# Ledger of designs, part 118: VHH binders against q9xw16

Target 1, 132 residues: q9xw16
Amino acid sequence: MSGWNAYIDTMTAAAPSIKRCAIVGAADGSVWARTEADNVFKASEEELKTFVALFNDVTQVPAKGADIEGVHYVVPRTEESLIFGKKENTGFFAVKTKSAVLIAVYEGPNEVAAQVRKAVESMQTYLNNAGY
Below, E stands for the ipSAE of ESMFold2; O stands for the ipSAE of OpenDDE; V2 stands for 0.75 times the mean of E and O plus 0.25 times the DockQ between their complexes.

## First folded at step 9 (VHH)

Design w79 (framework vhh_gocatamig_d2; at its last look DockQ between E and O 0.01; V2 from the best seeds 0.00; counts 0 for: pae E 13.2 > 2, SAP .669 > .668, placed apart)
Fold by OpenDDE, look of step 10:
Structure w79 (fold): chain B 132 residues (1-132), chain A 120 residues (1-120)
Amino acid sequence: as target 1 above (132 residues)
Amino acid sequence: EVQLVESGGGLVQPGGSLTLSCAASGFTFDDYGLAWYRQAPGKKRELVAGISYGGDTVYMDSVKGRFTISRDNAKNSVYLQMNSLRAEDTAVYYCAAPKPPPEGYGFDYWGQGTLVTVSS
């Protein structure tokens, strides 16, 4: 879906610390759009299928952590439609919309994470209002 | 009021060991992950180790196999066992905890830190 690439660009522009980003189907983890070229989002569809299933019961996610692109992250806590994790100077935010999961992997000091969350949640709100 | 109080820092020689402790209060300790961060001179603060309430752990690559994070929920405490210490481990170490929903973007509460100096 070429139209979804615009939303990838919007999120990455809003938070420069985002290194890789993807929009995937909430039901099956199918990739709708992702960063490419030098910043290719590398998660396989099989991995993404497992990842999006975490939203079925987010309360258990912190106990097990989360894996994205073969990297394991500790999950401090979760919310109903929000999963975030940390590893070294990297982390991720994943938010669920009506039909999609937005994933942003970022790198930088702790302060940049606030901007990343804002970026993905802004897109979450926009897509929800648009019916997605 | 959330409070994190670190202890155990000090001067050690390369190859030595040190155990850091953090006493936490002011929040539901058992419900949240905890972490140790460190900030070396001239560098950004970085996550050294994290542990979920369920015991899942993550480590930065440079400390993997040398450092161990653990928690004691009965004591509302988190620990960092540091073995085979190196000069590059010199830093102020901070205990950290996340804010409760809906706020936070990782580990958001911080202690005042404890200095670890590794030098011959």
Scores: ipSAE 0.872, ipTM 0.934, lowest interface PAE 0.5, mean pLDDT 95
Fold by ESMFold2-Fast, scan of step 9:
Structure w79 (fold): chain B 132 residues (1-132), chain A 120 residues (1-120)
Amino acid sequence: as target 1 above (132 residues)
Amino acid sequence: EVQLVESGGGLVQPGGSLTLSCAASGFTFDDYGLAWYRQAPGKKRELVAGISYGGDTVYMDSVKGRFTISRDNAKNSVYLQMNSLRAEDTAVYYCAAPKPPPEGYGFDYWGQGTLVTVSS
């Protein structure tokens, strides 16, 4: 939805190192909003369904890693409602709210990763407070 | 608090091998993934290989098949076995570990590094 794209825009404005981003349904991985055009988030419906199911038990995630857009990431550790991963110069942060999962893929060193995590967690807090 | 101490670097000719070791202390080693990064002169640091506490691994494409990351939880150590070394592998190699919650952005703590030089 176009309304949900405003939240994508807010996150990418807060952390310009985000290359691709999406907001998906926590229950089924259905896409609510994602980056488009040259920055299109390319995860398949099957991959997203598998990905959001990781939040059912985050403690199992490091054993198998996580796949986003066909790229395999090592997951160094997890937190309740937070999964993050690394591969070469890329990484992602994914957070779960009541109804949604926010996924941001970025490129860059730890300084930009910190900005990305802050942007994603700020949106997580906002959506939880709004009942999502 | 967190300490990462690398060893095993040195000078080798192309096609040679080296094993890097990292001894870790000051955190719950068994609960966290560990990684090897490298930085060549004039370049940014890049993730060479990572290993989770559950055994999942990731490798930089240019080292896949040549390098192997492993860990020994009883010794609080992570290793990088480097085979078929190339001149382009010349760099300072860093062991890295994540920060504990509520912080953490990837692999955030770094050792001092160990120099690997591949030349003839």
Scores: ipSAE 0.680, ipTM 0.850, lowest interface PAE 1.2, mean pLDDT 88
Fold by ESMFold2, look of step 10:
Structure w79 (fold): chain B 132 residues (1-132), chain A 120 residues (1-120)
Amino acid sequence: as target 1 above (132 residues)
Amino acid sequence: EVQLVESGGGLVQPGGSLTLSCAASGFTFDDYGLAWYRQAPGKKRELVAGISYGGDTVYMDSVKGRFTISRDNAKNSVYLQMNSLRAEDTAVYYCAAPKPPPEGYGFDYWGQGTLVTVSS
């Protein structure tokens, strides 16, 4: 287990509706940590490279949507460091820190989406303040 | 040299309280978040609480509402106030600090730990 897995454990404990999540490098999409075992986060590094580049200009993302784990999501909301994707009863939140992107894929109604966003944004703030 | 020194552990009855302290040195404390982990016998080490240098906190679900992490930058210290202690909280508690990528991959600086025993 890598040292970054502690952050994965923190996010999944804080928002149990998260089914899969990962921490990837903001520059190249390389996987620093991800959920494993029965719920492995299965996006390829090629897909992740494309995904993290979306943060270079989040204003273009709503027009195109986003792909992760081979699933295409509509993107109804972006902020400078956040992308929210939806597909039916599932979705993702992705947030950027200084050096990483945190990705959490969840299932559930809108009430759990708010919990997921809170969990990833809390970790975003913590990592940014820790120098990441 | 980075050093993290925990103190404040001990034996306490269920429902009791303890305050753990962690004194830090060897890095720019104000730029770093810190965390408390614990490890009970036969179990994996688990994150208990973390605090950013700006004061934002995260907690594991089982301690929310009972434990409070805080920091005092003037003393280069982080604290864990533990209330309403249960037998399940018995563990060695470790203070931890992260390293930035690419040099570090999570919490790479650790103290030696302080034992908390909750038992009648």
Scores: ipSAE 0.005, ipTM 0.195, lowest interface PAE 13.2, mean pLDDT 82
ESMFold2 (binder alone), look of step 10: mean pLDDT 78; pTM 0.775

Design w8 (framework vhh_gocatamig_d2; at its last look DockQ between E and O 0.26; V2 from the best seeds 0.00; counts 0 for: pae E 9.9 > 2)
Fold by ESMFold2-Fast, scan of step 9:
Structure w8 (fold): chain B 132 residues (1-132), chain A 120 residues (1-120)
Amino acid sequence: as target 1 above (132 residues)
Amino acid sequence: EVQLVESGGGLVQPGGSLTLSCAASGFTFDDYALAWYRQAPGKKRELVAGISSGGDTVYMDSVKGRFTISRDNAKNSVYLQMNSLRAEDTAVYYCAAPKPPPEGHGFDYWGQGTLVTVSS
């Protein structure tokens, strides 16, 4: 669906440090849109099903961490609709809306992470207001 | 309010060992992951090891098998046991903790750091 790709483009324009991202269904992890080609988001269907299920009880996530694209991240803490992780010079932010989960993987220091979080949360707000 | 105090750094020869300690205060220690970062001269700060509230760990590839991160919730402390030290491990090591909600985007509270020098 090319319509959903526009939201991917909006997020990456707002935070160029995003290396790969996706919008997936909150109920099943089905991919609605993802970055492609040289920056393709590489998570399997099985991994995404497991990942979106983490939002059923985010309080358990920091105890075990999270896996995205076959990479294990430590999760410093969570919020009701936000999971973020760190590994080496990379990190991710994932936010849940009514119907979707947005996942953005980035590279860079903490200053970069702040910009990525802002971009992802702006899109979360937009999609929630649009009924998604 | 959040305070992280590192100790244990020093000068060691290649192949030696050091244990770094971090005493944390000002937050609910049991609920959060804690991490060790390092920064070598002229390089960016990088995550060396992290430990979740439940004891799950992450390590950078170059230290896996040589370094062990651990925590003691009763003492609000995190440790980094460093074995088989190499010259490339020379850096200032920082203990790090996340900010509480709603702010934060990683490990945003840092200690002062402790210098580790690996040299003959």
Scores: ipSAE 0.644, ipTM 0.841, lowest interface PAE 1.5, mean pLDDT 89
Fold by ESMFold2, look of step 10:
Structure w8 (fold): chain B 132 residues (1-132), chain A 120 residues (1-120)
Amino acid sequence: as target 1 above (132 residues)
Amino acid sequence: EVQLVESGGGLVQPGGSLTLSCAASGFTFDDYALAWYRQAPGKKRELVAGISSGGDTVYMDSVKGRFTISRDNAKNSVYLQMNSLRAEDTAVYYCAAPKPPPEGHGFDYWGQGTLVTVSS
């Protein structure tokens, strides 16, 4: 694993409740890496371009919610570089780095959400420190 | 000043129904999502139902099929129809709205809450 896929593996190992995740370019939503095979992250280029643009002003996101993989999430919380979406027993955390957005979609009750958030924020810090 | 005023709570027997109402003011109602949250004794506050500015709805699994959220933009109001009530629905129910930008990072405005008690 000489590319971006190693970072996907690191996040999924740190939080096994993550079912799908991706690293996408913050400017255009282009996919740098994603989960594959039986767990393919299925968002379209058009959807990802719209999604990453939410980080241009996170304070607007709770009003409308967010869509990823064709699923609409209520967004009960944002922070300057983080969007948390929730739908039933699933959710996502997305975080922005200097150049990328990390997206992790998970399943499980609220108890697992903290693990997922920690995994994506740890990677956010790592990539920011590496210049990405 | 954002203001959210709930009404409709009360004591009801299992299997009964209640309609909660929330009148909102102090923001552009049509542009914002609204939500109902609840907090039962000894539990964390949890999202019950949400409705986006465009009318899309989401429900937590425990209430799906029994509760319906709706909004009336002309009355600046959001409603929660609760049917087939169970003892586990006993909680204080809160209407919630996002703060207007740039201050908002979630559902930061809350009503006073209205108590729903489901008991024989």
Scores: ipSAE 0.006, ipTM 0.387, lowest interface PAE 9.9, mean pLDDT 85
Fold by OpenDDE, look of step 10:
Structure w8 (fold): chain B 132 residues (1-132), chain A 120 residues (1-120)
Amino acid sequence: as target 1 above (132 residues)
Amino acid sequence: EVQLVESGGGLVQPGGSLTLSCAASGFTFDDYALAWYRQAPGKKRELVAGISSGGDTVYMDSVKGRFTISRDNAKNSVYLQMNSLRAEDTAVYYCAAPKPPPEGHGFDYWGQGTLVTVSS
């Protein structure tokens, strides 16, 4: 386990609706840390490479959606460093830092989304300030 | 001001069909994905179907093969064709759109809703 696992734990603790999450390299989608055991983040290396590349042009993402762990999500809209998606009672938030992408997959009613976003964006801010 | 106005709801027998329509205004329609939600009495509002700005679709499992979401960008409208309706489909159906940045956590704008009642 690397020091990055502590950040995974921080996000999951901040938002109980988060089921799985990962920290990956923004350049290549390499996994730095992820949830494990009963909540294994299952995205493949190839999938993550494709996913992080979405941040190169987020304006196109709402037209095509996004795939995480073999699941296709509709993406309502995007921001420069933020992509989020929905499917049934599930969704994800993904934010980009200087060198990483943080991905959180959550489950619950719509009301839980705000807490998940806050958890991921708080970590984004922290890592950016730390130079990552 | 963003406006979403649903229509097409009503009373239908099990196995019947309805088409819901939503007229949208007040935002850049073509840039955003849209969705239909529903809420039954005493239950949480749930995502029924979503459609990307490019026409790609997502459905909840219980409506797959029965419901079809579509959009007409020229008319700023989104539709929900509902076939083989069941009693458990009874709910108020809402058209939904995202808020513009930086606000919003998903589909955060809602219409007034249209009631769909499936009963024999």
Scores: ipSAE 0.913, ipTM 0.956, lowest interface PAE 0.5, mean pLDDT 96
ESMFold2 (binder alone), look of step 10: mean pLDDT 78; pTM 0.775

Design w80 (framework vhh_gocatamig_d2; at its last look DockQ between E and O 0.86; V2 from the best seeds 0.00; counts 0 for: pae E 5.9 > 2)
Fold by OpenDDE, look of step 10:
Structure w80 (fold): chain B 132 residues (1-132), chain A 120 residues (1-120)
Amino acid sequence: as target 1 above (132 residues)
Amino acid sequence: EVQLVESGGGLVQPGGSLTLSCAASGFTFDDYALAWYRQAPGKKRELVAGISTGGDTVYKDSVKGRFTISRDNAKNSVYLQMNSLRAEDTAVYYCAAPKPPPEGYGFDYWGQGTLVTVSS
């Protein structure tokens, strides 16, 4: 688990607008790593279990939105391994790897979202290549 | 080509009401969530309201209970009913839609906007 914290640090460093992020098991939503201290990722394991299950059928997510940390987001659209949402000046990106889901919650104007997506997708690519 | 055309903006007094409309074309309207954004003078553009393909809605906290977003898929239109308007609601309001995959990071297409001015 401690090794996964390095990946959290990498994503948060790559996109300063990321406030909280987590790496969780794709199968069950178990937390492998998350931001701590002043920026604790607060989603419960039960919530995360529900969230990661969204990737079983991403086509339905734009109809219902998504919940993270008790916050409801509108989901403009999805991709097979990508879910993103918006609320006010906040949003999230979630990407699925072979065995994990990477979640990044960010805050800022629309322009910062591009950098957040790039950060999580870069990590997605890295972990996939590493077999995770 | 994606096109979003807003209408309905104008000058209203505090406490007044206004309905904004957006006519959309150039994409599969029913497949995407839609949103209204606004940009006040000297501020960044912000999400005011979003509506899912299933009719689920999300609002900025400061507009909850006052604004209502809705959509009519048969007309390829999205609406924003604004009640109990306040001076701080003054802004250019934009209709917004996402880009189709693989591009985009939220709501990426915008109309030209319509000005809403709330002033006594």
Scores: ipSAE 0.924, ipTM 0.962, lowest interface PAE 0.4, mean pLDDT 96
Fold by ESMFold2-Fast, scan of step 9:
Order: structure tokens, then sequence, then C-alpha cells
Structure w80 (fold): chain B 132 residues (1-132), chain A 120 residues (1-120)
């Protein structure tokens, strides 16, 4: 698929409260696209490899939390293809598709989080239907 | 039905200590992370401390080293030990738990709140 950055733009347009986001390979955490410049998604390749491996057993994640961009988040609970975390007024949603993991970092209250989750899940559905 | 009942708030002088308690019911306590949030007048509600199911913790930077969150699974309770209290810690403190699937955005269930006032 050409223009993976177009999907980043679509998610951030749908939920302007997303501060940074990325689309990464589910098998290895390789970056397919991410926000850049002033809102660059700063996770290392090593951190992303560790992060996507959490989807191998999401039920274990609330025991230890998760790290994104060097920030440790408490993970309240998980769903089969969804991990989300909180720290202060920030949070993230990460969803797994067949071949990808979408990660969105945001700042704001639960009303903002709801908007971000909706945007990420809409993209998850789109990519799964496209065979990714 | 998820119920969270806080206690332990009150008036304390700067440098003092308080322990907040939260009794939880209506969900499988051991399976969820839990948190303490606070909201000061005119400020956004913010996560002060969170505790994982395995006991790992996260803290707001300004309370790190002063506040300690803990949980007691046998009592279905979560606690916030607050030391070296400052005027800026004045807020309503909320115990919080996640909503069961399929919805939820973080910690979506709150207790009634307990007021902590740090003043002379």
Amino acid sequence: as target 1 above (132 residues)
Amino acid sequence: EVQLVESGGGLVQPGGSLTLSCAASGFTFDDYALAWYRQAPGKKRELVAGISTGGDTVYKDSVKGRFTISRDNAKNSVYLQMNSLRAEDTAVYYCAAPKPPPEGYGFDYWGQGTLVTVSS
C-alpha cells in the first residue's frame, strides 16, 4: 500500500487530540508510518519490537503496564486486540490488525480518549478489511 | 454494578500526612489496575497515581516520592499514602476503576470523591 502516511493524516484529522501516532508491523514493530517534525513519534525500534510482542498475550499486560516513547503507562485492562494506557493527563490506544499495530498517543480527559479510540478502531476496521 | 467508596480526606497543614482509602465492589478487583485521580478547582482532572495488577506503579511527577499507592486484594481496597503535603495538593481525590469491555477509555468509574485541603 502506497502512502501509509495518508492513514496517519486520516487518523489525526478524525481525532485532532492525537498528539503522536504510528502504524507499525505486528510481527516486528517495524515502522510503516509515523507522525514527524514537531509531533514526531519517538519510540525506538527496540521499544516497538517489545511493545508489539505484548499482543501475543494481552491478558498479561495489566500486570506490568507498557512503555511507549520511554514513558511507562499503567494499563487498566485489555481487550483481545486492544491495549490502552494512562499516565497523568496522557494516554494511548494501540490496536492490532492482521499485519499491523496502530498506536495513538493523546492528552486529555475521557471525552478526548473516546474520540481517539473511535479514530483508531475505525482505521483498524479499514485495514483489516483491506487485508492488513 | 461497580462501587468505589473513598474515605480519609480532611484538612491538614502543609508538611502533614493523610492516608486515603477506597473500598471497591461489583467487579473482579484482582483483574484490574486501579488509580487515584484528583481535581482542583478550575483544573483538569488528572491521574495522580496508578497501580497495576502486579503492583507496578505510576505517579504524576509532582507527587513522586511523596505519595505511595498500594492495594490489598484480600480487602478489595486501594490506598494513597500522602506525605509532605503542599497547598497545591488541595483537591477532591477520586478512586477510579476501568469500565468492563467492550467500552472504556481508561479509568471510567469514579467514587464520590474525598476532599483534601492543605492549609494553615
Scores: ipSAE 0.697, ipTM 0.866, lowest interface PAE 1.1, mean pLDDT 90
Fold by ESMFold2, look of step 10:
Structure w80 (fold): chain B 132 residues (1-132), chain A 120 residues (1-120)
Amino acid sequence: as target 1 above (132 residues)
Amino acid sequence: EVQLVESGGGLVQPGGSLTLSCAASGFTFDDYALAWYRQAPGKKRELVAGISTGGDTVYKDSVKGRFTISRDNAKNSVYLQMNSLRAEDTAVYYCAAPKPPPEGYGFDYWGQGTLVTVSS
């Protein structure tokens, strides 16, 4: 858990529109790191367990949408290791690595979404290459 | 090539109703979520309603209970039923679909838009 906070800082610096984010275990949703203080990532343990299990079959996610932090999002599409959700002026990107799921919640238009996606995918690549 | 063609806009009185339609082509309609967005003068485009491939919906809070999004996969069409219209609903309404990977980052394909004016 020590050292994982640096990855949170890296993602939020790369895409300042990220309001909250977390790194959680892919198997159980346990929180390895998250934004804290005034912008705490506030999903419950039970919600995170349900959320990471979506990656067991991403093809079913667009039919139901996804919930995180008690907010329901429409999921426009998925990719093998990526889930993207939208509601109002907010959205999230979630990507899976070998052992973790990276979750970033942001506000802003589609232009901002591209920056957030780039940030989480860059970290996904880094962690996968490092064996995580 | 992806095409989204909106229709059904017009002038309507406050409290009135209007149905917007969007005909889609150039992609596998059943595999993708669809959305309606709107843009009022001087404002940013905002999501009004979305519908997942299985029919699950999300709405902007200010339209929930008044607007209903639906899809007809047999006709490759998505609809927005708008009831109890208010002046603040005046906008150009856009049908939207996601781009195919890897270039998509949301609802990135847009129709031409259809104007809805709610006045007097």
Scores: ipSAE 0.173, ipTM 0.616, lowest interface PAE 5.9, mean pLDDT 86
ESMFold2 (binder alone), look of step 10: mean pLDDT 79; pTM 0.786

Design w81 (framework vhh_gocatamig_d2)
Fold by ESMFold2-Fast, scan of step 9:
Structure w81 (fold): chain B 132 residues (1-132), chain A 120 residues (1-120)
Amino acid sequence: as target 1 above (132 residues)
Amino acid sequence: EVQLVESGGGLVQPGGSLTLSCAASGFTFDDYALAWYRQAPGKKRELVAGISWGGDTVYKDSVKGRFTISRDNAKNSVYLQMNSLRAEDTAVYYCAAPKEPPEGYGFDYWGQGTLVTVSS
């Protein structure tokens, strides 16, 4: 079983409001780990390849928005290694590390979003320090 | 820092229309989105419509086809045209904007709100 599944578990334990999440390769969007069973992250290989390519120039993303699991999100703004989006009561945070992109989809208000962002950024820091 | 000033709320009959306007100021960055949220008494605040700097839009499913969000970047203004209003649309409507990096979780600055009441 992939050791990367432990990082999915760590993020969802830190932010129980994460509904679905994944860790994917930054270069190609290949899935390293994702939530499974009744909580499966349902992004296609093609969608993930397109999504991780957004990190090549995050400044273009707010003009177009972003698609995750076939859902279109407005992107309020971006940071060098962070893309986040909103739609109704759902949202996502995606952060880039040296070798990976972490994507977390959540449901809830800004208080929930704050918890999710903190969990994702904590994992981003951890993985960068570990050389990923 | 960021200030949002809303206008256009009021009392309308079911089936009526209103246009909400919001003037935004105080941004230290470009390429930001603006949004309209609403909150009915005793309910949580929810995103109604959002518009990116480049004009990309999202809508709450129940308002799609009835509401139209638009913006004027030169005026730093966002608008919500509300048609075919229903009693369920009764709420305080808030203009919303993102915080300056590195903070924020979406749309985190709010205006004072403008009340929309739909009743017969």
Scores: ipSAE 0.581, ipTM 0.819, lowest interface PAE 1.6, mean pLDDT 88

Design w82 (framework vhh_gocatamig_d2; at its last look DockQ between E and O 0.88; V2 from the best seeds 0.00; counts 0 for: pae E 3.6 > 2)
Fold by ESMFold2, look of step 10:
Structure w82 (fold): chain B 132 residues (1-132), chain A 120 residues (1-120)
Amino acid sequence: as target 1 above (132 residues)
Amino acid sequence: EVQLVESGGGLVQPGGSLTLSCAASGFTFDDYGLAWYRQAPGKKRELVAGISSGGDTVYMKSVKGRFTISRDNAKNSVYLQMNSLRAEDTAVYYCAAPKPRPEGYGFDYWGQGTLVTVSS
């Protein structure tokens, strides 16, 4: 997706600790854009369908956790349109917009986690305001 | 006020076992995932094990198979059973919970910690 790649670039520039990220369709998990090359986002189609469905009821997610790129994360808690998970020195943030789910996978100390959250939430706000 | 109180640390020989406990209060314990972190001298704090509200777990690679995280929701407590201890497990161990929105980003609220020393 030519136009959607710019949003990937915007998020990774805003939070350089993002190792991989993607924009996927909220209804079906189809990949609209993702990091590529040396940092390819490697979640399977089956994982993404399951993952975006978590947003149908975020209150059940902390009990089960979440899987991305074959990695299982514990989800400490959720918010209405936000899921985040932790495993070792790595984690993810995912936010839902009207039409999409933004997923960012990061590594590093606690300070970078806050930056990643801010980057994905800023993009969430932008896309929602743009009608996505 | 949220309170996380760790206990059970001490001096243990290599190969020994120890059980850490964390008593929690001031939040709805059943709805949150909990975790144990540790900080060894000269190192950054690292996630040792996490447990979801439903009992699902994650472990750091070096402790998997040796450590077991568990929770008792009736007692608002989380535990870390540590077996086959090694000198490299020496650290201050912290019980952790997530902070509330909007600042939270993981297991980001900690107690005061309990010291585990593994030495022969």
Scores: ipSAE 0.308, ipTM 0.698, lowest interface PAE 3.6, mean pLDDT 87
Fold by OpenDDE, look of step 10:
Structure w82 (fold): chain B 132 residues (1-132), chain A 120 residues (1-120)
Amino acid sequence: as target 1 above (132 residues)
Amino acid sequence: EVQLVESGGGLVQPGGSLTLSCAASGFTFDDYGLAWYRQAPGKKRELVAGISSGGDTVYMKSVKGRFTISRDNAKNSVYLQMNSLRAEDTAVYYCAAPKPRPEGYGFDYWGQGTLVTVSS
């Protein structure tokens, strides 16, 4: 267990609707920490490499959507350091820090998404301030 | 001001078809994904179908193969073709669009809704 697991626990505690989440390297998609056991984050390294590369040009992502853990999501819009998607009663938020990408996959009614975004953006702010 | 106006709802028999339309205004339509939600009595609102700015689509499992979401950027409109309708499809259907940056967490603008009733 790395020190990064503590940040996973912080995000999942802040937003109970988060089912799986991961912290990965922004440059290569390498996994630094992820939810495990019954809620294991299942994205492969190859998939994550492709995903983090989306942040190189977020303007194109809404047109094509995004894939996480083999699941395709529609992306309503993007921001420079934020990608979010929806599918059925599930969705994801992905935020980019200086050196990492935080990914949270959630499940629940539409209203839970607000809490999930807040959780990942809070962690984003914390890590940025810490130099990560 | 963002405005979404749904139309096309009504009463249909099981196995019937219906096409919903949504006229959108007040934002850069071509840049955003759009969606249809529905809310049945006593249930929470759920995402039925979504369409990206590029035409990519997602569907809830229960409607896949029966419903088709499409968009016409020239008309600033989004549509939901519903075939093989079932009683469990009865709900108020809502057109949805995201809020512009930096606000929003998905599809945050909603129309007034249009009622679809499937009953024999």
Scores: ipSAE 0.876, ipTM 0.938, lowest interface PAE 0.5, mean pLDDT 95
Fold by ESMFold2-Fast, scan of step 9:
Structure w82 (fold): chain B 132 residues (1-132), chain A 120 residues (1-120)
Amino acid sequence: as target 1 above (132 residues)
Amino acid sequence: EVQLVESGGGLVQPGGSLTLSCAASGFTFDDYGLAWYRQAPGKKRELVAGISSGGDTVYMKSVKGRFTISRDNAKNSVYLQMNSLRAEDTAVYYCAAPKPRPEGYGFDYWGQGTLVTVSS
């Protein structure tokens, strides 16, 4: 069932500066849902497997940064279940739930980054409460 | 209290070079990524270059190959070496650091800025 796409729609409606996003499995990076068509999230299976493994020890991530969709981001710092990065006018927020990792890539001035983080964290809370 | 103090700005001719320096205090410098932003007249603030705690770097497209970001952990300093300067590099340049946990959205603490003017 493509029910997971409804959560993608909810996040992008809450923060229109999100350009691409995905919900992937925390264990293996398998895609459960992603933005489609002109806003397709383009990360490879190998890249996503590597990315979700970063949550095994987020304290090491700021030393090397992170790669999403073949783009290298500087990671200023991390939190227990949150990785965020910056490059030019783009950035991402990624959060881990019990079973999933939510990744949102956004574009825009710094004023929109707070809204993107709130949208992603709201969904993180919802999914954790739903048992995911 | 996080403090960032920039220096090194000035007037330079096209094709010239400048080195900007940023002295940081009030946080565990070695553990965080740092960045240089700029705001040109009539433009939005842009991330020019970023450096990870391990030394990996990112650059905006228009400065790649001309600018080099570096850090000196012993001095709690970050630098931006700017070569082959162009008129469009004219801007106020800001050193930036992330907010300490639990909040933050990227590079949220900024210095006062240093003006770079590229003109004949």
Scores: ipSAE 0.647, ipTM 0.839, lowest interface PAE 1.5, mean pLDDT 88
ESMFold2 (binder alone), look of step 10: mean pLDDT 79; pTM 0.779

